# Ledger of designs, part 13: VHH binders against q0v8j4r314to507

Target 1, 194 residues: q0v8j4r314to507
Amino acid sequence: ASSLSFVLDTTGSMGEEINAAKIQARHIVEQRRGTPMEPTQYVLVPFHDPGFGPVFTTSDPDSFWQQLNEMHALGGGDEPEMCLSALELALLHTPPLSDIFVFTDASPKDAFLTNRVESLTQERRCRVTFLVTEDPSRAQGRARREVLSPLRFEPYEAVALASGGEVIFTEDQYIQDVAAIVGDSIADLVTLPL

## First folded at step 3 (VHH)

Design n19 (framework vhh_rezetamig_d1)
Fold by ESMFold2-Fast, scan of step 3:
Structure n19 (fold): chain B 194 residues (1-194), chain A 121 residues (1-121)
Amino acid sequence: as target 1 above (194 residues)
Amino acid sequence: QLQLQESGPGLVKPSETLSLTCTVSGGSISSRYYYWGWIRQPPGKGLEWIGHIYYSGSTYYNPSLENRVTISVDTSKNQFSLKLSSVTAADTAVYYCARLTYFGGRYFDYRGQGTLVTVSS
């Protein structure tokens, strides 16, 4: 497989998700280092609100781990985050035929990018999988009087559908298990002839 | 084939607790991809979401009903249940249990046949 690409929400609520991403990155690197299945490139794009990036790219798994290990949950505010902007940046720096994993607990603030991101996934033949630790049916936001649309995650569904990936909704306590299952599935894709 | 079936009393007295159980067959309730919930339709009105549960026990309730609703799950029996306290005539409705999915923009991909609960007497 061409690369291992992570798009990572770094808002203050993302402690467990960042740790899950770190655990999975270490597992993948350790299992594949020095084998034909070793990723040739690693990509990391952090995001929050209002910012995203900068993109980090490397061919060295140790540099990737060092950069990922510097990530920590900081700040936070309203629910929506700059996810699609970060994903666009990741797609522009990810080799074709690669998997991109998005870790977030929030809907996209930048839903206007949905069609552009869909086109990029198809052009580059990249599969996007979203790991979301938020309940789309939850009508109340973090502010007591905030009302959230149950359709707020439809941009992720559209991008996943266009790319051949999926959106996996889970709870914080299960994110590590879900991420592990997703990580294991990559091994099958990289060992089979395309 | 996945099937959901409601069971419980069809008649409840005002001020009492409405209690329904949903039995799931043909699929496991212990799935990371799905939530399990309750929706209702009062006569002549649209569907109203009551709440849903994840197999871990985490619950999500309609804010308008939150103080009266309890949803529970029993993974060993492949069942989940609804309790709605302090019922009034306004709670008369057909109650459906449903599987809630977050894929493809459809939130309820399977439902039971529905059971009419009348609040009277």
Scores: ipSAE 0.000, ipTM 0.140, lowest interface PAE 16.3, mean pLDDT 76

Design n2 (framework vhh_vobarilizumab_d1)
Fold by ESMFold2-Fast, scan of step 3:
Structure n2 (fold): chain B 194 residues (1-194), chain A 120 residues (1-120)
Amino acid sequence: as target 1 above (194 residues)
Amino acid sequence: EVQLVESGGGLVQPGGSLRLSCAASGSIFSIYAMAWYRQAPGKGRELVAGISRGGSTSYADSVKGRFTISRDNAKNTLYLQMNSLRPEDTAVYYCAAKYTIRWGSEYDYWGQGTLVTVSS
């Protein structure tokens, strides 16, 4: 992978996930620094509801860390967020053969982009891994009368499958352990053929 | 809900190979993350290999390069291919399944286990 991209949900419920992303970013950057898989570019795209972006790109890992370190959770509302729009933006700014990590606790408000995002992952040969801190079986959303579909995460699974990545479901209290396991798994593949 | 039945255990010589199978019945197999655990005599259970719903795999350091976990959703079966077996691989091997809600926590369903003995 020529680049490392983070797509990060910054809604108010994402405090632990943002901290996990910061820890994971340090781990991945240091694991790949000086190796054949050292990223030549870093990408960060925040999202929430109603907005996403702006995209941040840099070739300097220290600048990437600094930008990521400034991310903080703020706001709240209904469950769905603008995840696929942010992922599309990340894909447009991520070189081929790259890893993209998505951190969110919410289903996509923009599910109509699923097919476009799938096509982009295949065209650019980017692997997308979703770390989702939510119980897919939960029927009640964060908004008082919000009812959640048990199929609400299928867009993420479709994108992950198309890209050769995966969707990892976990609870907030385990997010740092999950992020570390994912980072270690990716680091183990740094010198393997595609 | 899923029921799990392991098979393929037995006595093998050091350096040999063995393939374990775990047959699942009940609800839809493909929605579960799966794993192989083992428990040696007098020791606790340890994770050997895991495979996600999407097919991503993970391995304990002691088995990397020797064991391969795989799944066949059409056959509702989980596999563990074990190569270059060592006496320290002797254990009862269990398959486990969970709906992918709590990654890294306890598994929801367990099989009865199959004994693997590696000795001359």
Scores: ipSAE 0.000, ipTM 0.148, lowest interface PAE 11.6, mean pLDDT 75

Design n20 (framework vhh_rezetamig_d1)
Fold by ESMFold2-Fast, scan of step 3:
Structure n20 (fold): chain B 194 residues (1-194), chain A 120 residues (1-120)
Amino acid sequence: as target 1 above (194 residues)
Amino acid sequence: QLQLQESGPGLVKPSETLSLTCTVSGGSISSGYYYWGWIRQPPGKGLEWIGHIYYSGRTYYNPSLENRVTISVDTSKNQFSLKLSSVTAADTAVYYCATPKYFIGSYDYRGQGTLVTVSS
């Protein structure tokens, strides 16, 4: 089995997304525990602004669950976040042919890494799916005078396209439903006969 | 596989309201995965974005068309619709329903398109 990797925005606005990640991790771990499809490695990389990491890796699902349970939203969520740096770190520590899930509500501060990260997804054959709790057409930032570019999520779309994954935009109140559907569809595809 | 299909009259008279429906199959509008949009291509011109809607009912319209456009969603029928009022010959175009690539996701799902001619 390939690894399960989470890249998780821990800024103060991310309470619902962190909770959704925890629920999906539990579901996947318990469904696969003791089976041939059990992930061989688990990876967790938190990020915010200005920091990202440290990476946490383990082969033990219980250790992964414990580490994820210690993740909580931190203050300071208004600026773009260090998402691509965290994703690069995750890719370097994730085995090939693995799925990486990114949970965020913000555009990348580190867009200069886009081409590097695209190359890494293809080189390692990892599929990256972004779960973004934000309206991409919103023009007004959280700060009163902040103006948001309509192209601010293009780096995520480029990485998802290069990797064969996708970018899913939703609202906080629906993130748990969206994450559950994604998790269930992956499980279904793995169990389908050819 | 997600599929989108346009339906509605192919001929509309000047000053009337153009009304189109998009039926979604292979996926659910209420899933929250996509924005659901309308784009058009007049003969010999490029694609023009009309607007899009999220399943919550939140809408975004092209400012050039904003005063004439209404997009609505019916999650119970898994459909969304376009109404364009006060049409003129300039509104003659092939109309597509789509999940616009520049608003959501790296994949662009689009219907086959339906030609709407505005003529008396």
Scores: ipSAE 0.000, ipTM 0.115, lowest interface PAE 17.3, mean pLDDT 75

Design n21 (framework vhh_rezetamig_d1)
Fold by ESMFold2-Fast, scan of step 3:
Structure n21 (fold): chain B 194 residues (1-194), chain A 121 residues (1-121)
Amino acid sequence: as target 1 above (194 residues)
Amino acid sequence: QLQLQESGPGLVKPSETLSLTCTVSGGSISSYSYYWGWIRQPPGKGLEWIGHIYHTGRTYYNPSLENRVTISVDTSKNQFSLKLSSVTAADTAVYYCARVRYTFSGYEDYRGQGTLVTVSS
């Protein structure tokens, strides 16, 4: 048994991603409730800019679903968000040998944390998968005169590579399809001997 | 052993589109560990990154070139390509295709032999 951990960008542009995360969480909870594949713990860490957290943890799928349903897209500003701070918080509260799924449309404002987060994924043996709804070739940011680097997502690639996960780029209209593929991968959860 | 080979015209007229193809052998382009990109070196100047692509089709472009550059990948042919529109004499350079990996310690690439492209009437 393992945990289901979501790190969720709640900025104003994230309506479809939040909805996709809700749909997948419900699907996983309902399909595995009362079975040996049921997650033993659920973790949720929201983030935006300038804030992240608080972390929410529970062993009760209904409490997890209730908390996730309270998540709403709000706010705006520049493109980068506090993703790595939220991910660090999630890693500290996620059991070892677990999968963490990150939903965002933005690069990390806190890229200085990348080496620390990589180390935590290795120490906890957690796999991190990023679901990113953004075209990394886009040069014009959300704020006036904001210029976006084409290398702005390199921290996510580094964390994914270090953890054995991946970074999946998609568009809002396809996020539910991509999230479903990711959700199905959890069905093959393997418990490793300690 | 991995080998990358550039191909395309060595002469391009001003205002036309420069088109190059990179053929990858000894390894699959469908790798989650690497990007596939283009780098150039104008005569007497340093290396300039043009852009790179992931095997899924996602692209990253140098902002100074993004309005003129398109990179595409064809995983069935194990190839990726560069199109640079509206060329001028300033685009004269040796063009390299590369397998690229970014780390926090820096940029790592494995480049092809390079091909000289001259923009001249």
Scores: ipSAE 0.000, ipTM 0.153, lowest interface PAE 15.5, mean pLDDT 76

Design n22 (framework vhh_rezetamig_d1)
Fold by ESMFold2-Fast, scan of step 3:
Parts: C-alpha cells; structure tokens; sequence
Structure n22 (fold): chain B 194 residues (1-194), chain A 121 residues (1-121)
C-alpha cells in the first residue's frame, strides 16, 4: 500500500509554504485520482511551537483536500518548532513505500527525537523530503537577541539521509516551483525495493 | 461561554498512575468538529502535547508518551480523562485540558486554567 502524507508548519511565517502545499496536494490528488497509483490513505499533521497534531487521516481525497484547504498561518514564537514530533506521528499513520513531505521554515525544537524518527523511516520504508524556506547560514533568529546555530538543521539532514529523501533549502518566492519539482518525484516511489 | 476545568490529585508518587479529569461546560463534547485532549508544561520548559481524542473514539498520542498514556471520553458526564502510568519526577508539570478545531486550526483554541501535578515520594 501507499499513501501521501503532509507534515505542515502552521506558524505565522508559513503563509507561502501552506499555499504551496495546498497547490501541490491538489495537483498530486488530481493526477492520481481514479488511477492504480491513487494513494490508499492521506495523512496531514500540523505543527508549530509548542504544539503538534492532531493527525488527520482519510482514504478520501476530497476530505484530504478540504482539510488542507482550511489550513492557515497563525501566530508564532521563537525559531525552533515541533517538527520531529509531528513527523513521528505522521510515520506511525503512514503505510510502507509512501512519501512524506515536510514544510517548515524552522529548526526542530525536539531534536532529541532524531534517532527514533530515523529508525521509523527505515522500518516503514518511507521517503521523507523536507522543504525548508530558510538560509541555514543565517545567524539571527526571530527574537532580537536570538542567535541561531549553523548546525540547527542537522536533524532534518539525518532523517532525510536515513529515508532516502532530501532537505531542500529555498526562499519563499521559489517555494511553489520547488514544491512542484518535489511532487513530480513521487512517481519514483514504485521503484523502491521492499 | 465554553469552560474546561481540570480536576485530580496534585501529588502522585513515583511509579503510580496520574489520573486527571476535564469537565466541559457551555458546550458538548459530542461533536464531529473538535478534538479534546491534554497538554502539559514542565517547570522552565515549553508546552508538550500529550494526546487527543475524537468523537469516533480515535485516540492520538505523543509518541514519546504513548506506552503510558490513555485518554478516554464520557459523553454522559460531558467529561474526558487522562491516565499517565509509571510516573517519574520528569512528569511534574502543569497539566491543561484543551479543545482543538478539526476543520481549520489544528492548535488548541481553548484550554482550562491548568492544574499542577507534582511527582514526589
């Protein structure tokens, strides 16, 4: 079985990324609707700081689109977000040989989960692709005196490497184009060995 | 006005089960539009999501807590509860019950005032 899973940062800075996720979800759903490659399950897990979830799962693409279309950027806090907790939740609800797309502009506040999440991606044979709208070399955080580590995205790199996916860093203005390229790659999942 | 009120013991011994109840007034928990659940805040740390429950009986738990957590709902009393087993000092926190909107925002849009639970011998 296969599914399509979205893990989506809903903090106030994420307006363009949420819109890109909506566009790509619609594209993937419509491309595969009524075909043998139609996902059997859809998963959506939002996150921010301090929260993540609840997970939404459905076998109905219209319900998935409706749920995703209700997503909006809201509030915000410090730079790190609860990404790995949300990703773990998505992995627990995603069948093997599935793609998981993570949209965020922030490093993981829950980096202590890195090894656990790596193991889950390998156990479930799921590919995780991170779309990160941030320059990893940036030193100034969201708060005036917040200093950011240049290694703050290492957990995402580790998870992507373990899963056979990747981490793509980009700017807000390019997110729609980058997301489209990533969405098209989902067709390659059928070639992954069990 | 919707109101959520936590209740339960403020002191729990290590290895025992922490048990809390949330009483909902001003609204029904029997709704397809909401999740009902729990979050906590340990001293000096941020909020941590514990889990939530849907009207269909589906439960979703924080993976780091899932082997110790049970959330249940009692629609006849308009209440939902949390049981967290095998507690340690790391479980000392202010515990909040909360409501999430399913169609729209997946963050809690309402919470109780919180109740401090201290794990100590």
Amino acid sequence: as target 1 above (194 residues)
Amino acid sequence: QLQLQESGPGLVKPSETLSLTCTVSGGSISSSRYYWGWIRQPPGKGLEWIGHIYYSGSTYYNPSLENRVTISVDTSKNQFSLKLSSVTAADTAVYYCAKWTIYGKYYFDYRGQGTLVTVSS
Scores: ipSAE 0.000, ipTM 0.101, lowest interface PAE 21.2, mean pLDDT 76

Design n23 (framework vhh_7w1s_2)
Fold by ESMFold2-Fast, scan of step 3:
Structure n23 (fold): chain B 194 residues (1-194), chain A 117 residues (1-117)
Amino acid sequence: as target 1 above (194 residues)
Amino acid sequence: QLQLVESGGGLVQAGGSMRLSCAASGFTFSYYMGWHRQAPGKQRELVAKIYSGSTAYDDSVKGRFTISRDNTKNTVYLQMNSLKVEDTAVYYCAAGLRYTYSGYDYWGQGTQVTVSS
């Protein structure tokens, strides 16, 4: 009994990532249909700046797909986004022993929630994987003369480490391939000889 | 855990060709794979990298070197054509999950390539 849970950054730069999330959701549903790893619940939590949510939950993959299709990139502003608030909301609505995938190109504006989110991943035994389409060594942001901290992604690393997941940094042009490989890795676990 | 083993180095005359192989044990499909080189007294530099279907090359090797990947064999290749004396270096295979230069998490032990005039 697992769920497919997506936490999606919907800011204006996230067109490729939202498309990758849509493609990967479809792929996971089709590949796992009729197998022991078929999701029993689907969770979707959008975020941007200043908002996050509402959480959407369903047991019907078609309803999940319809909701995901209504997600569009919009807005702009400074680099940090409300990622950890959205992840906390996802964790509160995701069944235990589930995988959560976070798609973002930005650091968390709500880094003060790091310890709370770490505790929730451990309490619920949920694994969090971050797919981040951003160069962590980049020093300039989207806002005019915005200076980016080299430590800005430390909250994601902390949450991933606490949950047994990972943080994958990539480029927009590779995000679809990265998302598919992550999905295939889960499928490989299902086919273990035991 | 991932292990990388290089092979295919050696001596070659200028203008010749050579193919390096990097055999990986363990899962590599979600990794950036690359070839780096280091000549005596110089810093280690990126030669070529591959992620999924996309490749990138240092300007000094563009048009001469080709990086490729066989995912069924977990092997990465570097085909080197039109070799120059300046290509003489120890060549290292690397793998990492992160986009930037500091993103290589695993390194091979290196293989020597010597190009003579």
Scores: ipSAE 0.000, ipTM 0.169, lowest interface PAE 11.0, mean pLDDT 75

Design n24 (framework vhh_7w1s_2)
Fold by ESMFold2-Fast, scan of step 3:
Structure n24 (fold): chain B 194 residues (1-194), chain A 117 residues (1-117)
Amino acid sequence: as target 1 above (194 residues)
Amino acid sequence: QLQLVESGGGLVQAGGSMRLSCAASGFTFSRYMGWHRQAPGKQRELVAKITSGGTAYDDSVKGRFTISRDNTKNTVYLQMNSLKVEDTAVYYCAATYIYFGSKYDYWGQGTQVTVSS
């Protein structure tokens, strides 16, 4: 059967945003619990910079929620984070025909992994949806004189397109609203009322 | 910063075709984009939308209109075929940063499409 995997950014500079991402992740889990879409396995991979992992797997949604609650904001410095490394780890530990949700506020520091991750999504037949709490048009980073590329999120778009998922940009204030929609299948998300 | 610049529109005979273009600057491929229209005396309505995961259409245009994106040009198109008099409206290109879109909605200036017969 299918697994549900979460790849979660744990950088410390945006503790409130990370807490909102936890609420979003919980909402998705609760939306699918007890339904025909309920996963048989759950995967969690945290990341920040310079680290990612360890991967956590369980078949028990309550155990999964407990592990999510133990995630804490840690460190942080420049804008980019180790997202694609964490996603690669998640893909290697996720059964085929599964959904993977990535929660982050930052572009990938490890963009050199884009092609490998794309290949893994197709080989595993997993859909990857990115939930990004950031304005992609922002030019100034968190550190003084940190300049942000306008193309910094293209790796996420490439991976999402290759996998049949999508990239959703949002803000803290809309996290719960977005979670309610994303908690439906990706097909339901695409077919939202006009 | 996000800016949407529309082009296209004009007068067309019923049964004809027209393509609207929306060029985005300061915008990434990952944004949620769509075409809306407002007919005389009616409320503005969503006609078509495109995300990285797919497209959706209003029933009134399904099978006749096609929304597409050229990522290399950062441009979204609305190809309108088999145009009907009831398609007459001002067409707006829109992009949303937030999934529900209210706070960071960006809109084009609108382009008039008039279908005669």
Scores: ipSAE 0.012, ipTM 0.218, lowest interface PAE 8.8, mean pLDDT 75

Design n25 (framework vhh_7xy4_2)
Fold by ESMFold2-Fast, scan of step 3:
Structure n25 (fold): chain B 194 residues (1-194), chain A 121 residues (1-121)
Amino acid sequence: as target 1 above (194 residues)
Amino acid sequence: QLQLVESGGGLVQPGGSLRLSCAASGFTFSYYAMAWVRQPHGKGLEYIATISRSGSYTYYSDSVKGRFTISRDNAKNTLYLQMNSLKPEDTAMYYCARPLYSFGGHYEDYKGQGTQVTVSS
C-alpha cells in the first residue's frame, strides 16, 4: 500500500514551504494518475498554534488537489507549533508501509507526545521525514523575548530515528531541492513490493 | 549549466546487447530520480525505465521487463541502461531524463540529446 501524506505547518512564515508542497503534490498526482504507481490514499493534516487538523483523506487525486490548493500561510506568534499532535492524527489515518512528510519551520510545542508518536510510527509501520526550513543554531524566536533552545528539534529527531526516516534542515532558498527529495522518497515507497 | 550526455548507442543484430551511459553535470545528481525514455522514428515518447535517487527502486515498462536493467553510480554522476535480447521494435532514439519530482511518468525538466539504437540485421 502507499499514500501521498503531508503534515503541513500553515503559520504565516510557511508561504514558500506550502507552495513547494503544492507544486510537488500536483506533479506527483499528474504523473501517476491512471498508472500502476498511483497512490491509493491521500492524507493532509494542517497545523499551526494552537490548532491542528482537521485531517483530510481521500482516494481521489482531484479532491486532494482541491484541498491542498486551499491551504495558505496565515497568522503567527511564538516559535513552537502543534506539530506532533498533527503527526499523531496523520498516523492514525495513513495506510501501513507509507511515508509521511512533515513541512515546518518550528519546534514542537507538544513535545510531551514524543514517546507516543514514536510508538505509533512503529505500530503503523510508517516512515516519517521532517523538512525543517530553519537554522537549528538560531537563538532568538519569533515572539518578543523568546529564546530558543539548541535542543528544540530533538523530538523530531527521535521520531524520525524510531520510524527509519530523517530530519532535513534547509533554507527557504533551497526549497526546490527539498521538494525534489520529497518526490523521490514517495516514488521509492510506491515501488516497494508487498 | 544542467547537462545530460548519452552514449553507447549503435547498430546491433536482434538478440544482441548494448549498454547505454548518461553523464550528468550541473546539478546534484544524487538528489534526483532518473529515467531512460525512448522515441521510435515517427512515434511518441515512452518511459522505459526509471530509478530512484538511491538506486534501491526501479520501474520498467512492460515492453522491456526482464530484458533491460537500469542502474546508477552516484559517486560518478552516471546513469546506465543494460539492454539484453534486443528486438527490432527497440529501435529508437534513447534519452536520459531527469524527472522533476518523481519517476515513472512523462514529466521531466531536462532531457539530453539522445543516443540512437538500431536493431537490424
Scores: ipSAE 0.000, ipTM 0.149, lowest interface PAE 15.1, mean pLDDT 73

Design n26 (framework vhh_7xy4_2)
Fold by ESMFold2-Fast, scan of step 3:
Structure n26 (fold): chain B 194 residues (1-194), chain A 119 residues (1-119)
Amino acid sequence: as target 1 above (194 residues)
Amino acid sequence: QLQLVESGGGLVQPGGSLRLSCAASGFTFSRYGMAWVRQPHGKGLEYIATISYSGSRTYYSDSVKGRFTISRDNAKNTLYLQMNSLKPEDTAMYYCATPYWLGSYEDYKGQGTQVTVSS
């Protein structure tokens, strides 16, 4: 069984990414509804800092889109967010041979989970693609004395590499175009239930 | 649980060379990017160089480009900094660091090793 899974950063800076996820979800639902390539399961896991989840799962594409449509950017704080914890939760609820798309503008506060998440992607045979709306060379964080590493996104690259996905860095104005390209790749990887 | 132990610092004349080492333990070293940062007496923390988990990518501050080389040995859980053409301005406490948790160097550095460049 195949699934479409979104892991979505809901911090205050994520308005454009959330909007892109909504547009892409509608596109996928419309194109695949009633076809052999229709996902059998949909998964949504929000995250921020300090929280992540709860996971939302459904087999109904309309319910998935409605749930996603209720997502809004809120809050803010330091740069890192709880991305890998949310991704681990998504992996535990996503069927094998599925795509998971992560939308974020922040490095993982929970980078210590990198090895565990890599193992889970391989065990469950899920491909993880990160859409990151950020310049990795930016040196100043949100907090006054926060100094950012240019390697702060390396955990995402490790997970993407291990799973056969990728990390796509972009600007807010291009996120919809990037998400559409990612959506096209899902069509090539959807596996029918046996 | 994470432990970083720096060594190799000392007193050197201008134009000299030193090689710093950092022994890492308490985490899977081969899976995380590493950095060298320094703090001159009475000044803030300054990033010097970073290296990716595999060693394929390295980054340097403008003040050390062409003079310092960062490298790692994942089999030995060891990070290195080769420092050539040392200047008095390089005098500082040098720390091995990892953005292991927060993507920043502030809270994830070792105890340090002192480098003093003077005649």
Scores: ipSAE 0.005, ipTM 0.344, lowest interface PAE 10.4, mean pLDDT 77

Design n27 (framework vhh_7xy4_2)
Fold by ESMFold2-Fast, scan of step 3:
Structure n27 (fold): chain B 194 residues (1-194), chain A 120 residues (1-120)
Amino acid sequence: as target 1 above (194 residues)
Amino acid sequence: QLQLVESGGGLVQPGGSLRLSCAASGFTFSYYGMAWVRQPHGKGLEYIATITSSGGRTYYSDSVKGRFTISRDNAKNTLYLQMNSLKPEDTAMYYCAAPGYIFTRSYDYKGQGTQVTVSS
């Protein structure tokens, strides 16, 4: 893949996921530094609610690692977050034929962007994989009177399907193992110059 | 300007039926999954049914399975809820909404509601 691209939910519940993302990013960067598999670009887009971004892009792995290390889990209110806005921003700054990894525990507040994001994944030929630390059957949200739909993650499923990626639901205690499997799958991707 | 307008509620006897409609405007209806939720007087919201954007999959709360059917007509920008075998405990204000937007901020995507009263 020509890029290591992370779209990272930074809401207060995301401590374990952020740590897993940092560990996997460090592993990928250090293992591929100076090899033909070294990413040529690094992209990081944080998000929460109400905000997303700014996008950070660099060709320098040390700059990327420094930026990622400054990510912290902070705040939070209702369940949905600005995931698709952040993903759109990442797609606009990610080279073609790249993998984008999204770490979140929440449904998209910006579901109206689903079709636009699907089109961007296909236009850029990027594969999007969502790592979601949440039980989709949970009905009670974070806010006291918040009612959650079992279909609230369908936008992620649609984007993953359109891009050739997947949505992986897991628990906090397994996030590092799941992220490691995802990181290893990037190593198997062969970039074919056209 | 997103608008959801519910209709079809009313007074009905136990065992009766009602069909609720929700007319959507101001957004591309076919892009969104839709839901019906209800709120009995003085109580919290209860999820009733959800339907995918295409209509290909539907989900129901245990309290209404086998009695209620959610459907949609994307050509008409309309969401429906067919309610059969109504019980007094189904008495509530019924709201049309997009999943994930119900009561997460300003309630902009929740409709005005339509009252269903099941009583003899």
Scores: ipSAE 0.000, ipTM 0.190, lowest interface PAE 14.3, mean pLDDT 74

Design n28 (framework vhh_7xy4_2)
Fold by ESMFold2-Fast, scan of step 3:
Structure n28 (fold): chain B 194 residues (1-194), chain A 120 residues (1-120)
Amino acid sequence: as target 1 above (194 residues)
Amino acid sequence: QLQLVESGGGLVQPGGSLRLSCAASGFTFSWYGMAWVRQPHGKGLEYIATISGSGRSTYYSDSVKGRFTISRDNAKNTLYLQMNSLKPEDTAMYYCATAQYFVKGYEDYKGQGTQVTVSS
């Protein structure tokens, strides 16, 4: 009796991540359908910059899959995105004791929400896992004069730590493999009885 | 406007201690993660430590782990850095900043910094 929530960066650079999220959502839904671990609710919150949401909620896994399939990468510009605002929205619509997965390649533009989001993850007992397709040690941004701080992802680390989840950094070409490993962990792959 | 004012630097002998303070104003302090960064003469900015808005999570660079402690007092809008077992290589200008990112040419950190010099 838990929910499965996806918070998805839809900026133009996120094509591979969105596809990975779609494939893993399908896998998780199919693996848990009809089992005691089947989510009672599904939540999807898209974000970019300057916007986030609207939140989509459903108890029907097929409706969840359909909605996720309508997500496409579009736009973008500056590196930071509205991740924590979208995560706050997801937390407010996610039942306690649920898993939330965040897919992004960017640091949070709304880092001022870190404290509020940390508190909310603990109040609701939700685990937040971030899948980030970026090298945190990279110092050169997308803009000519942009120099990125090595602590730009610390808000995600803080939220993950507070919630009992984690932050996983990877490259676009490996996101499918990383998402599969994470999806299997979430699914608590049932050892089928003999 | 967001304002950050650092203080507490000075001259200290190797093995000594200093406590830096950063007075914040112009924003809701408790909502922002904060960081201490330093810049030795003729070198780039080095990350030292960061603390979440609530104060529950702290992170440190390997060069200062076990020697420095970051803390905050949200009621006083003040960030602190307790520096113990100081070494000559800790000599630098120390700045406080919101824990987000730096964009050269935009100057996201505010304040003049406070100089720490470790020598005999």
Scores: ipSAE 0.000, ipTM 0.140, lowest interface PAE 16.2, mean pLDDT 73

